# Designs tried in a protein design chat: VHH binders against q9ft69r177to353. Part 15

Target 1, 177 residues: q9ft69r177to353
Amino acid sequence: LSTWVAHKDCLVLAATGSGKSLCFQIPALLTGKVVVVISPLISLMHDQCLKLSRHKVSACFLGSGQLDNCIEEKAMQGMYQIIYVCPETVVRLIKPLQKLAKTHGIALFAIDEAHCVSKWGHDFRPHYRKLSVLRENFCASNLEFLEYDVPIMALTATATVNVQEDILESLHLSKET
Key: E = the ipSAE of ESMFold2; O = the ipSAE of OpenDDE; V2 = 0.75 times the mean of E and O plus 0.25 times the DockQ between their complexes.

## First folded at step 6 (VHH; framework vhh_7uia_1)

Design j4 (at its last look DockQ between E and O 0.53; V2 from the best seeds 0.00; counts 0 for: pae E 10.6 > 2)
Fold by OpenDDE, look of step 6:
Structure j4 (fold): chain B 177 residues (1-177), chain A 121 residues (1-121)
Amino acid sequence: as target 1 above (177 residues)
Amino acid sequence: QLQLVETGGGLVKPGGSLRLSCVVSGFTFSHYAMAWVRQAPGKELEWVSSISDSGGRIYYEDSVKGRFTISTDNAKNTLYLQMSSLKPEDTAVYYCARYSRDWGYTLFDYWGQGTQVTVSS
């Protein structure tokens, strides 16, 4: 959270069940801006949305498992505090997300299960290798309305040194991370 | 009064089959997307399967793909889950749930009491 307050990228290593989700939920509550969470599993995203609703936090998920076609439009209009997105959907949503960043603000990109970027990890997912588009498209150098780069928070419960390096490199996170 | 009632649970051996039913009342069944959710002892709630109001969109979690089939009978206001090739890890309380219109099809607003499914040799 301290790194987020400083508008810096960070890698969070936290065990399963440790409450790591609070790391990206709190920014949404404090700033009133949208938090976008990349998650690898549709079922997990659905469950998280349900959990958040119990805490009076509006959340939705975007991906092939979404049954309501209008949810994406509502999400891009700032109707939800937290947006869960499948990694394969992120690339398609870059332009809409930039508009969201301009009109409502994006407080944070959270990449959950960040170890999925690494072939050294136990759950490699090729689409995670494309998530560098977030750093590339949401920086102050290419978006004039941004005062600072939108922070990226990578989260994982398990990461060897090799996996950590892969996460930092693949996601183009700051060297200060 | 809105109500969802699950039935069909029980004890079955590995490799066996069960068919769960969820009878709904108090609302027009065909106007809502529905889902099956399960919770095993000591585990978190797990989204198993869902079907849109039209039946045109169906989801299965990876662990049940090829083994479970979700379906509906609008005339009977009933949601079904046909389970085959059951495994011990399928042991859980199974709930049927209605998707909320207020939140689109992202959250559930009504749940049944659940039916116990136990897979054991």
Scores: ipSAE 0.021, ipTM 0.418, lowest interface PAE 4.6, mean pLDDT 86
Fold by ESMFold2, look of step 6:
Structure j4 (fold): chain B 177 residues (1-177), chain A 121 residues (1-121)
Amino acid sequence: as target 1 above (177 residues)
Amino acid sequence: QLQLVETGGGLVKPGGSLRLSCVVSGFTFSHYAMAWVRQAPGKELEWVSSISDSGGRIYYEDSVKGRFTISTDNAKNTLYLQMSSLKPEDTAVYYCARYSRDWGYTLFDYWGQGTQVTVSS
């Protein structure tokens, strides 16, 4: 695994079990800023939080499967280093996340299982297509307090050329209008 | 003082049923969301199902949906997992766990001792 670019979007193609989660965990630890991770499944978010608890990293998940209503408020106050959210929840939380970026900083948005954006992929999820709003709502041209766009890191274990292209186009990682 | 005790595990043939119980004490059961988490031999912990403190929100891992039913009895401070159509892949130690409501560096703050479920012909 290589060091990731802090101010540019990227697509990470890494095998399951190769430590791809470290790609977004290390920026959180090094910068002290929050990392927001978009994940498609309740079970995946639970499993990741269980693993992080064993390593004493503060993390939470928001959205479907979250049963404690006060966790969202705590997360928006910057109490967690890593926030896992489902795709529909992150779209709802755009405005609170803009506030969090101003008060505590957001190091990056990690879109886990990014192949879910592609109809060519093995696990298409329509809500993933809406994630292009992250670029629009967290770019420096739109938010005065930002010097740089908040980077978007897309991560997937496997992707064909068609799926890789669809990820780049759908998430606007190639700077599409 | 605070205690979670699982019971109801055992050996069952494929297609069989079991009901797991988790009796809790030392906290107000109805104020906390609860979960079942399992660990198969040599594997990592895997979330199975969750139920809100009100019982109104219930979630299942995809492989158990339609076969397992989570429920609570607040009068008895007991969490249940009704398992049906059991498969060999369901073999694991099953834990009940309480979701943390404190400053949240951990997802679950208390765990039971676990109960073994074995599905074998």
Scores: ipSAE 0.006, ipTM 0.305, lowest interface PAE 10.6, mean pLDDT 71
ESMFold2 (binder alone), look of step 6: mean pLDDT 86; pTM 0.875

## First folded at step 8 (VHH; framework vhh_7uia_1)

Design k1 (at its last look DockQ between E and O 0.86; V2 from the best seeds 0.00; counts 0 for: pae E 7.0 > 2)
Fold by ESMFold2, look of step 8:
Structure k1 (fold): chain B 177 residues (1-177), chain A 121 residues (1-121)
Amino acid sequence: as target 1 above (177 residues)
Amino acid sequence: QLQLVETGGGLVKPGGSLRLSCVVSGFTFSHYYMAWVRQAPGKELEWVSSISDSGGRTYYEDSVKGRFTISTDNAKNTLYLQMSSLKPEDTAVYYCARYSRDWSYTMFDYWGQGTQVTVSS
């Protein structure tokens, strides 16, 4: 969290169940800005949204498992504090998300299960390697209303040194974390 | 008078089958998306499967894919979950739930009372 307050990217290594989700949920609560979470599995996103709903935190997920196409439009209008998206869906939504950042603010992008970018990991997912576009499309040089780049937080439960290096390189994360 | 009533739970041995039913009353069933959600002892609620208002789109949690089939009979206002190749890990209370049309504060706006499914030798 102190790294996020300093407006820097970070890589979070924490065991499943150790509360790593709080690393991106707390910024949404503290700032009132939207947090966008990239996640590889519809079931994980669905369960996380269900949990947040029970705690009165507005959240949604977007992707192929979302039955109601009106949810995406509502999300881009700023109705949800936390937006979970599939990797392929977030790439499609870059322009609407830029508008959301202007109107409501985006506190950070959280890339959950970040080891999925690496062929060295046990759960490689090719769509994860396209997520470097987040840095390019949400930097202060491209969006005049931003004082700082929108931070990227990569999270994974386990990662070897090779996987950690691949995450940092593939996602173009700052090494100043 | 909105009611969702689950039936069809019970005790079954591993590898067995059950069909859960959820009969709804007090709303037009075909206008809402529906889901099955389960809760194992000592665990949090877990989404199992969802079906569109037309019945044409279905989605499943990875661990049940290929074993469970969600379906509807819109004429009878009934949601089904056909469960096959049951495993001890499937032991839980199974709820049917209706998706709200506004997810801002609640994802599911109505729940059934639940039906117990126990898979044990």
Scores: ipSAE 0.061, ipTM 0.533, lowest interface PAE 7.0, mean pLDDT 75
Fold by OpenDDE, look of step 8:
Structure k1 (fold): chain B 177 residues (1-177), chain A 121 residues (1-121)
Amino acid sequence: as target 1 above (177 residues)
Amino acid sequence: QLQLVETGGGLVKPGGSLRLSCVVSGFTFSHYYMAWVRQAPGKELEWVSSISDSGGRTYYEDSVKGRFTISTDNAKNTLYLQMSSLKPEDTAVYYCARYSRDWSYTMFDYWGQGTQVTVSS
């Protein structure tokens, strides 16, 4: 959280059930800006939305098997505090997300299960390799309305040194990460 | 008054089958997405399955794919969950729920009381 406060990218290594989700949920609650969470599985996103709803945190998930076409539009209008999205969908939504960043603000991009970017990991997902578009498209150098780069938080429960390096490199995270 | 009432739960041995029913009243569920959600002891709510308003699309969590089937009978205003090849890890209270149209602070706006499913040898 200290890293997030400093508007810096970070890699969070924490065991499952350790409360990793609080790391990206709290920014949404504190700033009133939207947190976008990249997640690999619809079931995980669904469960997280369920959990958040019980705590009166508005959340939705976007991706394949979307339940309502209007959800995406509402999400891009800032109707939800937390937007879960699969990696392929977030890539498609770069322009709408830039608008969201401008009109409502995005506090954080959280990449959950970040180890999926690495072929050295146990759960490689090709679409995660495209997530560098986040850093590339949400930086102050590219978006004049941004005072600072939108922080990216990569989260994973398990990662070898190689996997960690892959995460940092693949996602184009700051070298200070 | 809007109600969702689950039935069909019980004790079953591993490998067994159960059919859960959710009878809805007070609304036409063909206008809403519906879902089954379960909660095991000491665990968080877990999404199990969803069905579109038209019934044309069904969704399942990976752990139940191939074993569970969600369906509806519009004439009876009833949602079903056919469970087969049940496992101990399927033990939970199963809830039927209606998806909120706007998802504002709540994914589901109405829930049933739940029905207990226990899978044990």
Scores: ipSAE 0.446, ipTM 0.744, lowest interface PAE 1.0, mean pLDDT 90
ESMFold2 (binder alone), look of step 8: mean pLDDT 83; pTM 0.849

Design k2 (at its last look DockQ between E and O 0.02; V2 from the best seeds 0.00; counts 0 for: pae E 10.6 > 2, SAP .674 > .668, placed apart)
Fold by ESMFold2, look of step 8:
Structure k2 (fold): chain B 177 residues (1-177), chain A 121 residues (1-121)
Amino acid sequence: as target 1 above (177 residues)
Amino acid sequence: QLQLVETGGGLVKPGGSLRLSCVVSGFTFSHYAMAWVRQAPGKELEWVSSISDSGGRIYYEDSVKGRFTISTDNAKNTLYLQMSSLKPEDTAVYYCARYSRDWPYTMFDYWGQGTQVTVSS
């Protein structure tokens, strides 16, 4: 872990791999609230779920690689501490996720590979541009039951200044990150 | 004044054992989760183990699982790390750290001074 962020929303610059995952896996393990992780790669999500099962952490993935609709329903009912989703899937699930935030709490939205939001980065993915809806739909001003806005943690291994600024602007994150 | 003080480091041969202690003061020990984090020279900080504020949830990094045991003694305000089957790759400065109650805004808000563990033939 090369960088720690002290703000409500944050951008984490960390080495690629399981070390970066620590920033959101440990909070799920220490609290009962749900962590939602947005990831661009089905294989990465699958590997993380297998790894977490070895540590007795209830986790699932939702996306094009998940064919079992029962998993999505169980996830929205709060049966998993960590929910991995593809960017396009999380946008579809905004309303169910708002309900989950009310019933069980969502501690964090972690946007893995956040540089994918930037055309200046090395791996642009257009669906990442739509993730600004997370800020809009999970702030205390829009949801009466929230004491605080649900934090958004953006994680990437390396980002130039242009990419960092684009991440903050595109996802509507605090400039203090 | 808030303090975290590590002791128990030293030189040990591969396969040996050490017990690290972290004595804390200046805060209610049972209200905070704690961690051990290590750093080898020239490398990034590496999380080793965590224990919840209640002591009921304990987690280890894969490379130390089965060899290291984290525990607490609330009466002595002390966090422990029992290390067994030590390997040269475990050589590092070991820090105790307190999880911030402001997570996810800040992960660790206080660190100890560290204690050196050296595993060498």
Scores: ipSAE 0.006, ipTM 0.281, lowest interface PAE 10.6, mean pLDDT 71
Fold by OpenDDE, look of step 8:
Structure k2 (fold): chain B 177 residues (1-177), chain A 121 residues (1-121)
Amino acid sequence: as target 1 above (177 residues)
Amino acid sequence: QLQLVETGGGLVKPGGSLRLSCVVSGFTFSHYAMAWVRQAPGKELEWVSSISDSGGRIYYEDSVKGRFTISTDNAKNTLYLQMSSLKPEDTAVYYCARYSRDWPYTMFDYWGQGTQVTVSS
C-alpha cells in the first residue's frame, strides 16, 4: 500500500487467503477511483465479485461468460468500483479504459496471479504476456491528463526468483519496483 | 412480493444425483439472469452456474462442468440445477440468486434461503 500511495509499481508476494486482495481493494475505497483487476479465470472473478457484493462494494467482471451485454459499457462509464477482467479482454479495452481513466480515474491496475506471465511458473497463460500494454498505455508520457503513471500491482502467491523477474520484465514494471 | 425458494437438497452418496429447484415469484426469467451459488462449511461463497434471461448463455464453474446442468422452465417460473456424479466436495448449501440490474449492488439482488446438499459415503 505504501508503494501505491507513492504511485509506484509493485510486486506483492502473498499466500492464498492472506488477504492480498485488500491490497487492491482498499485503493478503490479510499480514492473513489476505479481499480481494474486482471484475473485469469471467470470463476475466480465471479467469486471475488460475489464476495465484494456482500461487503457492498460494487464490482463486475468482464470477459467471456457475460450475461449482460451492457455490463462492459457500464463498467467503462465508471459504474463499478472494481472491474475484474480477463487479460484478453483488457487488451481489447485499452481505449475505453483510457477514457475511463480520464473521466473517472483509475487508481490501480492489479494483475492477479501474475505468475501466469512466466513459462517458468506452474500456470503459464499466453495472454498474460500481452499485459505490458497497461504500462505502455497508462503512463503520464502517453496520456496528457495523467499527472502520474497509473500504478500497476502484480500479485502472486508463489513465485521463484525467475518468475518474479519474468513478471517485472514482461509487465514492464518500473525498475524501482 | 419477490421470492426465491430452493428445494431438492438432501443426502446422497458419492456418484449420486440430485435435482435442485428454485421457484421464483414476483418476476419472470425473461427479464433476469439467474445463478446457482454454494457455500461449504467454513468456506466462502462459490459461484456454480449462471443462465441468461433468454437461456441462450450458460456458464459453469470448471469443477462442475460436465456434471451439473442449469436450466429454466419459464412456464413454471423455476430454475433447475441437475447435479450428477456428485462428490463430497460438492457438499454445501446451494442458493439460487437473481442477477441485479441495479447499481451499486452488482451480481445478485435476491437470494433464496438455500438448500442443503450433502454428499457422503
Scores: ipSAE 0.459, ipTM 0.753, lowest interface PAE 0.9, mean pLDDT 91
ESMFold2 (binder alone), look of step 8: mean pLDDT 85; pTM 0.861

Design k3 (at its last look DockQ between E and O 0.87; V2 from the best seeds 0.00; counts 0 for: pae E 4.9 > 2)
Fold by ESMFold2, look of step 8:
Structure k3 (fold): chain B 177 residues (1-177), chain A 121 residues (1-121)
Amino acid sequence: as target 1 above (177 residues)
Amino acid sequence: QLQLVETGGGLVKPGGSLRLSCVVSGFTFSHYAMAWVRQAPGKELEWVSSISPSGGRIYYEDSVKGRFTISTDNAKNTLYLQMSSLKPEDTAVYYCARYSRDWSYTMFDYWGQGTQVTVSS
C-alpha cells in the first residue's frame, strides 16, 4: 500500500487466500473515494460483492449478469465505494468514470487477475489488452482537475517474470512495483 | 411476515437429480430478482444462479451451466432450481435469496433458512 499512498502504479503478486483483495478495499475505506475493480468473470464479481455486502461495505458490479438496470446510474452518482466491472464494460464507461472522478474522486483502478492480459499466462483474455485506456484517460496531464494520475493496481496470484513484464508493458504501468 | 422457505433438498447419488423449491410470502414475487446461493461446509457463500423478475434474464455460475435450471412460477410465488447430473462438489446448503432493489449496503435483503443437498456415493 505505500506505493498507492505515493500515487504510483503497482503490481501486486500475492498467493490465493493471502488477502489480495484488501489491497484495493482498504484505500476505498480510508479515502472515501471510489475504487473501480476490473474482474474477468461474473461469478468472481458477484461473490466479491456478496462478501462485501455481508460486511456492510457499499459495493456493486456492472456488466454481464447485472439484473438491475439502475445500478450503473447509481454507481456513476457515487453511491458505491467499490465498483466491480468487467473489462469490456469499463471501456464503454470511460467518460462517465471521468465525471465520477471529478465529482467524487477515484482512489485507484484495480485490475484483478491481471495475468489475463498476457498470452504467456494461463488465462489470456483479449479484452484485458484494451485496459491501457485507463492510463490514457485518467492521467493528470489530460484531466485538469487531477493533481496526480489515478493509480493503477494490477493484481495476480501467479506470474512468471515474462508475464509480469507483459502486464507492465501492456497496461502502460510505471515500473515501481 | 416476509418469508422464504426452501424445500427439496436431500441425499442423492452422483449423477442424480433434485428440484429445489423456494416458496415466498409477504411480498410481490414478480417485482424482485431472485437468486440461489450455496455454502459448502467450511467454505464461503457462492452464487449459483439468478433470474430477473420477468424471467427474461437468467444467469448461471459456470460450473452448473447446462446442469441446473432456475425458473419461477409467479402464480405460486415459487422459485425453483432443477439440478441434474449432480456431483459431490455440489454438496452444500442451498439458500434462496431476494435481491435488494437498493444495493447501497445490502445485495440480498432476505434469505431463506436453507436446504441441505448432499451428493455422495
Scores: ipSAE 0.216, ipTM 0.631, lowest interface PAE 4.9, mean pLDDT 79
Fold by OpenDDE, look of step 8:
Structure k3 (fold): chain B 177 residues (1-177), chain A 121 residues (1-121)
Amino acid sequence: as target 1 above (177 residues)
Amino acid sequence: QLQLVETGGGLVKPGGSLRLSCVVSGFTFSHYAMAWVRQAPGKELEWVSSISPSGGRIYYEDSVKGRFTISTDNAKNTLYLQMSSLKPEDTAVYYCARYSRDWSYTMFDYWGQGTQVTVSS
């Protein structure tokens, strides 16, 4: 959270059940801005939305498991505090997300299961390799309305040194990370 | 008045089968997607399966793929979950839920009372 406050990218290593989700949920609650969470599985996104609903946190998920075509539009209009999205969908939504960042603000991009970017990991997912578009498209250098780069938080339960390096490199996270 | 009523739960041995039903009143499936959600003792709610209003889109949790089948009968206004090859880890209260059209705070705006499924030797 300290790194987020400083508007810096960070890599969070935390075991499952350790409450690592709070790391990206709290920014949404504190700032009133939207947090976008990249997640690999529909089931995980469902479960997180269910959990958040119990805490009166508005959340939705976008991706292949989406059943309502209007959800995406609502999400891009800032209706939800937390938007879960699969990696392939977030790539498609770069322009709408930039608009969201301008109109409502995006507090954080959280990349859950970040180890999926690495072939050295146990769960490589090719679409995660495209997530560098977040850093490339949400920086103050290319978006005039941004005072600072939108922070990116990569989260993983387990990662070897090699996997960690892959995460940092693949996602184009700041060297200060 | 809108209601969702689950039935079909019970005690079964591992490898057994159950068919859950959710009879709805006050609305039709033509406008709403439906889902099954379960909660095991001491665990969080877990999404199981979803079906679109038309039935054209169906999704499952990975752990139940190939074993569970979600379906609807619009004429009966009923949601089904056919469960086969049941495992002890499938033990839970199973809820049918209607997806919210607004989805402002909650994914599901209406729930049934739940039906207990117990898989035990």
Scores: ipSAE 0.702, ipTM 0.861, lowest interface PAE 0.6, mean pLDDT 92
ESMFold2 (binder alone), look of step 8: mean pLDDT 84; pTM 0.863

Design k4 (at its last look DockQ between E and O 0.73; V2 from the best seeds 0.00; counts 0 for: pae E 6.7 > 2, grease 25.3 > 24.2)
Fold by ESMFold2, look of step 8:
Structure k4 (fold): chain B 177 residues (1-177), chain A 121 residues (1-121)
Amino acid sequence: as target 1 above (177 residues)
Amino acid sequence: QLQLVETGGGLVKPGGSLRLSCVVSGFTFSHYAMAWVRQAPGKELEWVSSISDSGGRIYYEDSVKGRFTISTDNAKNTLYLQMSSLKPEDTAVYYCARYSRDWSDYMFDYWGQGTQVTVSS
């Protein structure tokens, strides 16, 4: 289990149920900035939002399965501390998210179930390979108001060494710990 | 005052069926999306199914797809969950919940007290 405290990307290997979601929830609470979480399943996003609501943390999910068409607008206006999105939806929202980063700040992007990026993994999902666009669009060289690149945190419970290497390469994560 | 009341739970054998009802009062039912959420003994709350205010958009958790059907009757202000092909894993307290549609930061703003569903031989 790695910590997020450096301004760097990281790969978190944590068993299911070990509290890996705290790795991205705590930065949201400590900084007051938004955390954007990429997740592959509507049920996972829904359950996480339900859990956070019980703990009085404002959160929403965006994508297929969202019943309220105005939630996306509210999320991009900074009304939620944690935003869960599916991988294809986050690509569509790059420019609104850049605005959100300027107006309210984005503490990090968390890529949950990061093993989905690997063809060597059991649960390969092609849209996950496109998530390298986050590094390209949220780096300090491309966004003048940023002092540091927005960190990318990849999280998975299941990763062999080959899968771990594929995650780091495919998502363009830095090799420093 | 706003109230959500679940009924229809009980003991049923594996493979059996139940229909849960949630009668609402204190708000215009047709203006809100609704959900069923369940909690098995000693486990976390799990989302089961959701239905839009119009009934036109319906979503299910993967393990219940094809077995459960969510529906509404706006004339009776009632949310339903028709459960069929029940499994022991479906044993839980089932809650109805109302989605917030105002500027609230919380996904659900009101809950029922729950109805017990037990699936055993």
Scores: ipSAE 0.084, ipTM 0.539, lowest interface PAE 6.7, mean pLDDT 75
Fold by OpenDDE, look of step 8:
Structure k4 (fold): chain B 177 residues (1-177), chain A 121 residues (1-121)
Amino acid sequence: as target 1 above (177 residues)
Amino acid sequence: QLQLVETGGGLVKPGGSLRLSCVVSGFTFSHYAMAWVRQAPGKELEWVSSISDSGGRIYYEDSVKGRFTISTDNAKNTLYLQMSSLKPEDTAVYYCARYSRDWSDYMFDYWGQGTQVTVSS
């Protein structure tokens, strides 16, 4: 959270059930800006939305499995505090997300299960390799309305040194990470 | 008054089948998407399946795909969950829930009391 406050990228290593989700949920609650969470599984995203709903936190997931065809539009209009999105969908939504960043603000990009980016990991997902588009498209040098880069938080429960390096490199996280 | 009432739970052996029902009153399925969720002892709530208001969109958790079937009978205002090939891991209290139509499309505004499903040899 300290790194987030400083508007810096970070890699969070935390065991499952350790409450790592709070790391990206709190920014949404404190700033009123939207937090976008990249997650690999629809079921996982649904569970998180369900959990958040019990705490009166508005959340949605984007990708496959939407019950409302308008959810994506609503999400891009800032209707949800937390937007879960699969990696392939977030890549498609770069322009709409930039608009969201401009109109409502994005407090944080959280990349959950970040180990999926690495072939050295146990759960490699090719679409995670495209997530560098976040850093590339949400920086102050690229978007004039941004005072500072939108922080990116990569989260994983377990990662070897190699996997960690892959995460940092693949996601183009700041060298200060 | 709006109510959701689950029935159909029970004790079954692995490989067995159960059909859960959720009878709703106070609203119709034509206006709301519905879901089944479950909670095992000591575990968090888990989404199981959802069906859109029109019934045209159906989704399942990966672990239940091919085994569970969600459906509705609008004439009876009843939501169903047909469960087959049940596993011990399916043991949980099963809840039917209505999706909210307001801000959060993934929030539930009404829940049933739940029905216990126990899969044990």
Scores: ipSAE 0.163, ipTM 0.557, lowest interface PAE 2.2, mean pLDDT 88
ESMFold2 (binder alone), look of step 8: mean pLDDT 84; pTM 0.857

